# Ledger of designs, part 29: VH-VL binders against Matrin-3 (MATR3)

Target 1, 76 residues: Matrin-3 (MATR3), of Homo sapiens (Human) (p43243r398to473)
Amino acid sequence: RVVHIMDFQRGKNLRYQLLQLVEPFGVISNHLILNKINEAFIEMATTEDAQAAVDYYTTTPALVFGKPVRVHLSQK
Short names: E, the ipSAE of ESMFold2; O, the ipSAE of OpenDDE; V2, 0.75 times the mean of E and O plus 0.25 times the DockQ between their complexes.

## First folded at step 24 (VH-VL; framework fv_traxivitug)

Design n2 (from m3 with heavy chain Y104N; at its last fold request DockQ between E and O 0.85; V2 from the best seeds 0.72)
Fold by OpenDDE, fold request of step 25:
Structure n2 (fold): chain C 76 residues (1-76), chain A 120 residues (1-120), chain B 107 residues (1-107)
Amino acid sequence: as target 1 above (76 residues)
Amino acid sequence: QVQLVESGGTLVQPGGSLRLSCAASGFTFSSYWMTWVRQAPGKGLEWVADIRQDGSEKYYVDSVEGRFTISRDNAKNSLFLQMNSLRPEDTAVYFCAKDSPSWNDYFDYWGQGTLVTVSS
Amino acid sequence: QSVLTQPPSVSVAPGKTARITCGGDNIGSERVHWYQQKPGQAPILVVYGKNNRPSGIPERFSGSNSGNTATLTISRVEAGDEADYYCQVWDTDNDYVFGGGTKVTVL
């Protein structure tokens, strides 16, 4: 139930921007941002919510600071 | 044994320029982010700038943005900090620091630092 | 905007336990790192990621986080532990942020 976000730009208020990508789909229980490799892991309360977020961004571009990022489901 | 040795710190007048160097050894330099941290006399630690392994990303504390430039030469295991338009508040010991692996955000090794004094 | 607050000083008797606090909003959920710095020397990482110790750092050094406070604990304090200690986190707005530092005096 972890959403993996990749290729985002490092910038101000990054945490907020990343969390806002998945916040509409459910409750966020935890998150980890690895700015050095432009990756973030966001744990959702349920697997269904995480999957819903990933499914949504399969057809709708996910943007951070106006730049596209990749969104995948992670087993982490 | 990891070793970081800073050099270049000296006395300079306000508005002047200075270039600091850091010689690294004992680890794969090109595999890590590198960072400059400074410490004003009698004060705490302040992050100044960091640079990605390949130099493609550089970030700065707001107070030095536009004045300082961080760079590196991986072939020479060297880190640099070009400081322009220096101000008295830039007076500090400047430390070269090795960043943690990419999955973390600390500094596991530091040099002894080099003193930069900006004064008229 | 992110500020890490440390007490200016902590005094401890030899053999006793010193606790250095680092206050910050929801810092309990963050990776907090700690550095030891003696006069005229470079900082040394003593604890990272809440409670991990680098090689060479004795087990007397430990870290803990809870709520809005992170704590560095130094048990069985020795004279050689007298130093300044800094907490540090990474913040998305301010990048790497250090606390103001705590001077630990061994009585």
Scores: ipSAE 0.759, ipTM 0.933, lowest interface PAE 0.8, mean pLDDT 95
Fold by ESMFold2, look of step 24:
Parts: structure tokens; sequence; C-alpha cells
Structure n2 (fold): chain C 76 residues (1-76), chain A 120 residues (1-120), chain B 107 residues (1-107)
């Protein structure tokens, strides 16, 4: 039930940019941003919500500051 | 044994320039982000800038953006801070610091610092 | 988090417990790191990532954070613990942020 996002860069409003990619798909319970490797893990209330987010971004570009990022399902 | 040794701190006039150096040893320098942190006399710690292992990402505190440039030379295990358009508010001890491993965000080793004084 | 708020000073008797607080919005969800700095010296890391200690830091140093407060606890305080202590986080908007520092005086 964890969404894994990678290939972003640091910047003002980064947390908001990352969370808003996932917020339309359900409730976020926790998140972790690793600034040295440009990866984030966003825990959702259900696995179904996390899967929906990942599925959506297989056909629609996920953008952070207007640049594409990769979105995968993780169990952290 | 990890060592970080800063140099280049001196008295400069407002509007002047100065280049700080940090010599690193005892770890694989090219595997870590590196950081400058400063401390004004009698004041607290302030992060100034950091730089990615390969030099491809550089970030600065707002007050120095456009005036300071962080750089590194991995072949020489050296970190640098070019400081231009210096202001009295930049007066501080400047510390070189080694960033934590990839999944964390602390500074585990610090140099002794080098004092920069900006005054007329 | 643009500001981390620390009390400017804390006094503690030898052998007692010092508690140094670090206030920040939702800091309980952050990795909070603590540094000790003695006069004329570089800071040293004493606690990281909530409650981990680097090698060589005695177990008397511990950390916790929840809600809007992180706390560094120094139990069985010794005269050698007299120093300034800083909390630190990384924040997406402000990058690395240090608290203002707390001077611990061992009386």
Amino acid sequence: as target 1 above (76 residues)
Amino acid sequence: QVQLVESGGTLVQPGGSLRLSCAASGFTFSSYWMTWVRQAPGKGLEWVADIRQDGSEKYYVDSVEGRFTISRDNAKNSLFLQMNSLRPEDTAVYFCAKDSPSWNDYFDYWGQGTLVTVSS
Amino acid sequence: QSVLTQPPSVSVAPGKTARITCGGDNIGSERVHWYQQKPGQAPILVVYGKNNRPSGIPERFSGSNSGNTATLTISRVEAGDEADYYCQVWDTDNDYVFGGGTKVTVL
C-alpha cells in the first residue's frame, strides 16, 4: 500500500508536489522523502488506492515541477 | 579516520570575494554529498549549501543564492565555496561537513571551521 | 518547517536529567538529529533519526519526537555535557534547518 516515486529533484513545494500526485486516489497515512537519492515513499490507507495511483501513471505522465518522475508500487 | 580541514577564511571588505577550501580524507569522498554550514560569532548553526556526489546538483540557502558557488574536485578529495559580493552578515565560522549515507539527512563529520570576517 | 524553536538555556544538576526541546510543526513525523557543540569546537552528532546514536556516544543521550516536539534527553548529566545543543531536520521548502540552540549549564 506504498507508492514509490523517484527521479525528482529538491525544490520549494516538493512535498506538496509529491503528495498531490497521490492524493486523488485516496487517504495518505504517511510519507518519507529521501533527498539524497531523490526517492519518496507514500503510504496510503489501502493497497487498492496505491495500485490505482500506479495504474493511472502507467498511461499518464507523473510530473514534479513539470518534469517526469517514475511511479511504482512498493511494500517498503 | 575521517578528517575534514577547512582553509581560506580571512578578513575581507564588504563587496569582496573569498574562496574556501576543505580537504577530505579517511572516506570515499566521491560517494557522499558534501555541505557547508556556518555559524556567526555567538550565534547558532545555519546551513549554507550542499552538493551531490557527482556535482550535478547544488543547493543554497536563500541569503547566499546567486553570490556563493559550491563546487568539488573528487580527484583531489576537495570541497570549495566561492563567496562573492560578501556582506557583513556573512561573517561566520564556515564548517565543512560530510553528509550522511543516502537514506538519511544528518551531518556525521565536521571540520574545525575557518573564520570569515567581513568588515570595513 | 522554516523555524525550529529551542529554549535558549537549560540548567541541570550533575547526575540529573536534562531535557532539551525542539518545537516544529509536525516534527514528530520528521527525522530529527541532534548535535553537541563545546566552545571553540565543531559540532558533533549525538543522536540521529529520532533515537539512534553514533559510535562513541554514550547511551545517556537519547531522543524522542511526537506531535510538534522533539526532545533530546541526557540522563546522569556530567560536567562534560555542558555545551550548546542543536536540533536539525531536512525540509523540502527550506532544506536543512537547525534550531536556535540550547545552552546546557551543569550546576
Scores: ipSAE 0.645, ipTM 0.915, lowest interface PAE 1.4, mean pLDDT 93
ESMFold2 (binder alone), look of step 24: mean pLDDT 92; pTM 0.942
OpenDDE, look of step 24: ipSAE 0.721; ipTM 0.929
ESMFold2, fold request of step 25: ipSAE 0.543, 0.554, 0.586; ipTM 0.900, 0.904, 0.906
ESMFold2 (binder alone), fold request of step 25: mean pLDDT 92, 92, 92; pTM 0.940, 0.939, 0.940
OpenDDE, fold request of step 25: ipSAE 0.759, 0.756; ipTM 0.934, 0.933

Design n3 (from m3 with heavy chain D105E; at its last look DockQ between E and O 0.75; V2 from the best seeds 0.00; counts 0 for: pae E 2.3 > 2)
Fold by OpenDDE, look of step 24:
Structure n3 (fold): chain C 76 residues (1-76), chain A 120 residues (1-120), chain B 107 residues (1-107)
Amino acid sequence: as target 1 above (76 residues)
Amino acid sequence: QVQLVESGGTLVQPGGSLRLSCAASGFTFSSYWMTWVRQAPGKGLEWVADIRQDGSEKYYVDSVEGRFTISRDNAKNSLFLQMNSLRPEDTAVYFCAKDSPSWYEYFDYWGQGTLVTVSS
Amino acid sequence: QSVLTQPPSVSVAPGKTARITCGGDNIGSERVHWYQQKPGQAPILVVYGKNNRPSGIPERFSGSNSGNTATLTISRVEAGDEADYYCQVWDTDNDYVFGGGTKVTVL
C-alpha cells in the first residue's frame, strides 16, 4: 500500500506537494522522502487507496512544481 | 582518506566577485552530491548550495539565489562556487562538504574552509 | 527562523555526561545528525541518522530522540570534547537546516 513517486525536483514545501498527490485518495499513514534520488514513498492506510492513486495518475499526469513525476505502486 | 581542500577565499569589496574551489580526493567524487556550507565569524553553520552528481540539479539558500552559482568538474574532482554581487553579510568561512550516500541527508566530510571577507 | 533550537551552552564536569538537545517541529520523524566543531577547525560528523556513529567516533557519543527533541549524549566527557555542537536535518521546506549550535564547556 505504498505509492512510489519518482523524478520530482526539490522545492519549497516539497512534503506538502508530494503528499497532496495522494491525499485525495485516502489516509496517509507514513512517508519517506529521498530528495537526493528524487524519490518518495507514501504509505496509504489501505492498498485500495494506494492503487486508486496509482490508477488515477496512469491517465492523468502527476505534477510537482509543475513538472511531471512518475507514480507507481511499491511493495515496500 | 577523504580530503577536501578549499581555496579562493580573500578580501573583496561589496559588489565584487569571487570564485571558490574545492579539490576532492579519497572517494569517487562523481558518485556524490557536493555542498557548500558557510559560517559567519562567531556564528553558526548555514547551508549555502548543493549540486547533484552530474550537475543537473543545483539548489541554493534564498539569500544567495541569483548571485551564487555552484558547479563541479567531475573529471578534475573539483567543486566550485562562483559568488557575484557580494555583500558584507556573505563574509564567512566557506566549507566544502561531501554529502552522504543518497539515502541520507548529512555531510560526512568537510574541508578546513576558506575565508571570504566582504568589506569596503 | 531556524527550524532547530539548541541551548547556547552546556557545562559539564570531566567524567560526567553532557546532553545537548535539538528541538524542532516533528523532529521525531526526522533523521537528526550531529557535528562537532572546535575553534578554527572544520566540523566533524559525530552522529548521523539519530544514533549511528561514523568510524573513528568513540561510543561515548550517541544520539536519541524523544517527542520533538533530539539529544546528543556525550558520556564520560573529556577535556577534548569541549567544542561547539550542531544538530542538522534535511527539511522539506528549508532544505538543509542546522541548529544554532551549543558550546560545550568542560569544567
Scores: ipSAE 0.687, ipTM 0.921, lowest interface PAE 0.9, mean pLDDT 94
Fold by ESMFold2, look of step 24:
Structure n3 (fold): chain C 76 residues (1-76), chain A 120 residues (1-120), chain B 107 residues (1-107)
Amino acid sequence: as target 1 above (76 residues)
Amino acid sequence: QVQLVESGGTLVQPGGSLRLSCAASGFTFSSYWMTWVRQAPGKGLEWVADIRQDGSEKYYVDSVEGRFTISRDNAKNSLFLQMNSLRPEDTAVYFCAKDSPSWYEYFDYWGQGTLVTVSS
Amino acid sequence: QSVLTQPPSVSVAPGKTARITCGGDNIGSERVHWYQQKPGQAPILVVYGKNNRPSGIPERFSGSNSGNTATLTISRVEAGDEADYYCQVWDTDNDYVFGGGTKVTVL
């Protein structure tokens, strides 16, 4: 149920930028942002919602501050 | 055995410039983000700037953005802070700090600081 | 959140327990770090990530946080624990944020 986002940079409003990537796909129950390694983990209410987000960004670029980031399903 | 030694702090006029240095030893300097934190006399701690281990990312507190430049020389194990357009509000002890090696966001080692006084 | 609120001072007798609070909106969900600063010295890290201690820090130092309050607890206080203590978090809009500091007096 966790979406893993990587390769972003710090910036004002970063949390909003990251959460909005997955917000259209369902309810977010928790998140963790690790600014030193540029990784974030966003827990969705269901695995279905998390998979939908990851599938969407397989074909559509995910952008944070206008720059591409990687989105995949977490193994954690 | 980690050691951080700041230098370059002195009295300077408002509008002046000053360059601070931090000499690092006892760890692999190029593997860590490095940070400047300042403390005005009798006041608390304020984060100023940090820089990625390869120098490719630099971040500043709003009050110094555009006036201060953080930099590093990994071959010389040195961290720098170029301070331009100095204001009385920049008066502080400036500490060099080593960022944590983990994904936590803390400073595990600090230098003793160098005093910058901005006064006419 | 851009402000962490600490009491300006705390007094504690030797051998007793000092509790230093750090207030912030939803700070119970944050990784909270604590620094000790003695007069004329640099800060040192004493607690990180809620309740972890760096090597060389006595087990008398511990941390907790829930709701809007984080707490540094110093048990069996010694004269050598007299110092200023700062809490710190990282915030996505403000980067590193420190509390205003608490002077602990051992008397």
Scores: ipSAE 0.386, ipTM 0.838, lowest interface PAE 2.3, mean pLDDT 90
ESMFold2 (binder alone), look of step 24: mean pLDDT 91; pTM 0.937

Design n4 (from m3 with heavy chain S102T; at its last look DockQ between E and O 0.85; V2 from the best seeds 0.72)
Fold by OpenDDE, look of step 24:
Structure n4 (fold): chain C 76 residues (1-76), chain A 120 residues (1-120), chain B 107 residues (1-107)
Amino acid sequence: as target 1 above (76 residues)
Amino acid sequence: QVQLVESGGTLVQPGGSLRLSCAASGFTFSSYWMTWVRQAPGKGLEWVADIRQDGSEKYYVDSVEGRFTISRDNAKNSLFLQMNSLRPEDTAVYFCAKDSPTWYDYFDYWGQGTLVTVSS
Amino acid sequence: QSVLTQPPSVSVAPGKTARITCGGDNIGSERVHWYQQKPGQAPILVVYGKNNRPSGIPERFSGSNSGNTATLTISRVEAGDEADYYCQVWDTDNDYVFGGGTKVTVL
């Protein structure tokens, strides 16, 4: 139930920007941001919510600071 | 056996420019982010800028944005800080720091620093 | 706007335990790192990732976290431990942030 976000750039309020990508889909239980590799892992309360977020961004671009990022489901 | 050696620090007048260098050895330079951290006399540590391995990303503390430029030459294991429009408040010892591996966010090695004094 | 707050000074007798606190919002969710700096010298990493020690750092140095406070603990303090100590985190809003530093005096 982890959403994996990749290819974002650093910027002000990065955490907020990243969490806002998945917040509409459910409760966020935890998150890890690895800024040096431009990756973030966001744990959702349920697998269903995580999948919903990933499915949504399959057809809708996910943007962080106006730049496209990749969103995948992670088993982590 | 990691070594970081800063150079270029000197006395300059306000509005002047200065270029700092850092010579790195003892590790695969091109595999790590590199960082400049400064310390004003009698004050604490302040992150200034960092640069991605390939130089594709550069970030700065707000107070130096637009005036300072961080760069690197991986072939020469060198890190640079071009400082323009220097201000008295830029007076500090500037440390070259090796960033931790990409999954961490600390600085595991520091140089001895080079003193930059901005004064009229 | 994220700030790390450290006490300006801590005094400790030789052989006793020094504790240096680092307070900040949501500090418990952050990896806190600690540096030792002696006068005229470069900072040295002494604890990283809350409670990991780099090679060469004695086990007397340890890190802990409780609530919104991280603590560097120096047990069996020696005269050579007298230095400034800085906590540091990576903040998503402010990039790398250092505490104000704590002067540890060994009595």
Scores: ipSAE 0.772, ipTM 0.934, lowest interface PAE 0.8, mean pLDDT 94
Fold by ESMFold2, look of step 24:
Structure n4 (fold): chain C 76 residues (1-76), chain A 120 residues (1-120), chain B 107 residues (1-107)
Amino acid sequence: as target 1 above (76 residues)
Amino acid sequence: QVQLVESGGTLVQPGGSLRLSCAASGFTFSSYWMTWVRQAPGKGLEWVADIRQDGSEKYYVDSVEGRFTISRDNAKNSLFLQMNSLRPEDTAVYFCAKDSPTWYDYFDYWGQGTLVTVSS
Amino acid sequence: QSVLTQPPSVSVAPGKTARITCGGDNIGSERVHWYQQKPGQAPILVVYGKNNRPSGIPERFSGSNSGNTATLTISRVEAGDEADYYCQVWDTDNDYVFGGGTKVTVL
């Protein structure tokens, strides 16, 4: 039930930008941002919510600061 | 054993320039982000800048952005801070620090620092 | 976290427990790191990621986070623990942020 986001850049409001990508799909229970590799893990309340977010971004660009990022389900 | 040795700190006039160096040994320098942290006399610690292991990303505290440039030479195991348009408030001991691995966001090894004094 | 708030000083008797607080909005959810700095020396990492210790740091040093407060606890304090202590986090808006520091006096 974890969404994995990659290819963003450090910056002001980054946390908000990342969380906003998945908030429409359900409740967020936790998150971790790894600033040294530009990856984030956002835990959602249910696996269904996480899958819905990933499915949506399979065909619709996910943008952080107006630039594309990759969105997948975590294998962790 | 990890060792970081800073050099280049001296007295400089306001508006002047100075380049700090940090020589690293005892670890694979090219595998880690590196950081400058400063401490004004009698004051606390302030992060200044960090740089990705390949040099492709550089970040600065707002008060020095546009004036300071962090750089590294992985072939020489060296970190640098080019300081331009220096101001009295830049007066501090400047520490070279090794960043933690990817799962963490701390500084595990520090040099002893080099003193920069900016005064008329 | 734009500011991490620490008390400027803490006094503790030898053999007793010192508690050094670090205040920040929602800091209980952060990876909080603690440094010890003695006069004329570089900081030394003593606790990281809430409650982990680097090699060579005694078990007397521990950390905890809850709500808006992180705490460094030093049990059975010794004269050699007298130093300044700084908390630190990484934040997406402000990058690396240090607290203002707490002077621990053993008396």
Scores: ipSAE 0.590, ipTM 0.903, lowest interface PAE 1.6, mean pLDDT 92
ESMFold2 (binder alone), look of step 24: mean pLDDT 91; pTM 0.938

Design n5 (from m3 with light chain K50N N51S; at its last read DockQ between E and O 0.77; V2 from the best seeds 0.71)
Fold by ESMFold2, look of step 24:
Structure n5 (fold): chain C 76 residues (1-76), chain A 120 residues (1-120), chain B 107 residues (1-107)
Amino acid sequence: as target 1 above (76 residues)
Amino acid sequence: QVQLVESGGTLVQPGGSLRLSCAASGFTFSSYWMTWVRQAPGKGLEWVADIRQDGSEKYYVDSVEGRFTISRDNAKNSLFLQMNSLRPEDTAVYFCAKDSPSWYDYFDYWGQGTLVTVSS
Amino acid sequence: QSVLTQPPSVSVAPGKTARITCGGDNIGSERVHWYQQKPGQAPILVVYGNSNRPSGIPERFSGSNSGNTATLTISRVEAGDEADYYCQVWDTDNDYVFGGGTKVTVL
């Protein structure tokens, strides 16, 4: 499964900032950053790892460059 | 028939200012990011700046940050580049470009360019 | 600042295949786009997303991307293909980056 992150802005180290949000929860196998709509899709090695990341950010704010971002589990 | 027409390029002294315009037609201008790309004579392409559909996000190559301002007027289908503190290395043809749809990161339509020469 | 490395020039005989390379660290994980530019003209998009062609671009233009190299391939090269070719990516640290350009000469 895939973690979906939204509402960030472009900037130096953005890739690092996004990957660091989910890296503690497992191995990242792929990612895609869509710079025109400020959305990213991060594929984890397992569905459980992706769910763990999303669950954590349900109760703890996720920040990129000090700005809150939304973190969800993608259906695709 | 997407059309992008740049204007305003001319000879200017170092330290001077210049404003470029780009008139857009043939697509829904307010639905796309817009971009400036420049090309020094005999050299390659360099991205300069882009601007979000609603004007709320603007990004610049490091060499022009703080000196150039990109802007747009969606009611007039127009893109602008205000260039201040011009340097000889800013000498280039400046192209207006339409950004791709949101899934991609390319420039699908380009204007003819307008030449800016910064020289004493 | 990331650099996309292109050979300065490529010569190819009419009817043969031209291969223009674009080198970068792990460029195979990027979406690479290619532009054709003739003297005094605006660039034209010929390949996007590594291997897709815009409407109106002949099928003899194709692209691939893996490892550290993206490649634009022009099969059955014609005199009208003589131009400069640029690769381009978007990168989170450098935003839009173009390669240095490759002049294709049809002999």
Scores: ipSAE 0.635, ipTM 0.914, lowest interface PAE 1.4, mean pLDDT 93
Fold by OpenDDE, last read:
Structure n5 (fold): chain C 76 residues (1-76), chain A 120 residues (1-120), chain B 107 residues (1-107)
Amino acid sequence: as target 1 above (76 residues)
Amino acid sequence: QVQLVESGGTLVQPGGSLRLSCAASGFTFSSYWMTWVRQAPGKGLEWVADIRQDGSEKYYVDSVEGRFTISRDNAKNSLFLQMNSLRPEDTAVYFCAKDSPSWYDYFDYWGQGTLVTVSS
Amino acid sequence: QSVLTQPPSVSVAPGKTARITCGGDNIGSERVHWYQQKPGQAPILVVYGNSNRPSGIPERFSGSNSGNTATLTISRVEAGDEADYYCQVWDTDNDYVFGGGTKVTVL
């Protein structure tokens, strides 16, 4: 139930921007941002919510600061 | 053994320019982010800038944005900080720091620093 | 202004335990790192990731982080532990952020 976000870059309110990508799909339980490798892991309360987020961005581009990022389902 | 040796710090006038260098050894330089941290006399530590392994990403503290440029030469195991339009508030010891592995966000090794004094 | 708040000074008798706090909003959810700096010297990492100790750092140094306060604990304090100590985190808005530093004096 972890959403894996990749290819973002730093910017003001980065955490907010990343969390906003998945927040519409459910409750966020935890998150980890690895800025050195441009990756973030966001744990959702349910697997269904995490999957819903990933499914959505399969057909809709995910953007952070106007730049495309990759969104995948991962295990924490 | 990891070693970081800064150089280039000197006295400059406001509006002047200066280029700092850091010579690294004892680790795979090209595998790590590198960082400059400064410390004004009698003050605390302040992050200044860091640079990705391949130099494709560079970030700066707001107060130096547009004036300072961080760069690196992995072939020479060297880190640089080009400082333009220097201000008195830039006066500080500038430390070269090795970034932690990718899963962390700290600095595990520091140089002894080089003093930059900006004064008229 | 600093996002991380440290007491300016802490005094401790030899052999006793020093505790240096680092305050921040919800800092307990962050990874806090600690550095020791003696006059005229480079900072030295003494604790990383809240409670991990780098190789070569004595076990007398430990860290914890919960709620709004991270703490560096130095047990069995020695004269050589007298130094400035800085906490540090990574903040998405401010990048790398240091506390104001704490001067530890060994009495």
Scores: ipSAE 0.782, ipTM 0.938, lowest interface PAE 0.7, mean pLDDT 95
ESMFold2 (binder alone), look of step 24: mean pLDDT 92; pTM 0.942
OpenDDE, look of step 24: ipSAE 0.755; ipTM 0.934
ESMFold2, fold request of step 25: ipSAE 0.562, 0.566, 0.610; ipTM 0.899, 0.907, 0.909
ESMFold2 (binder alone), fold request of step 25: mean pLDDT 92, 92, 92; pTM 0.944, 0.941, 0.940
OpenDDE, fold request of step 25: ipSAE 0.773, 0.771, 0.779; ipTM 0.936, 0.936, 0.938
ESMFold2, last read: ipSAE 0.574, 0.595, 0.563; ipTM 0.905, 0.911, 0.906
ESMFold2 (binder alone), last read: mean pLDDT 92, 92, 92; pTM 0.940, 0.939, 0.940
OpenDDE, last read: ipSAE 0.775, 0.780; ipTM 0.937, 0.938

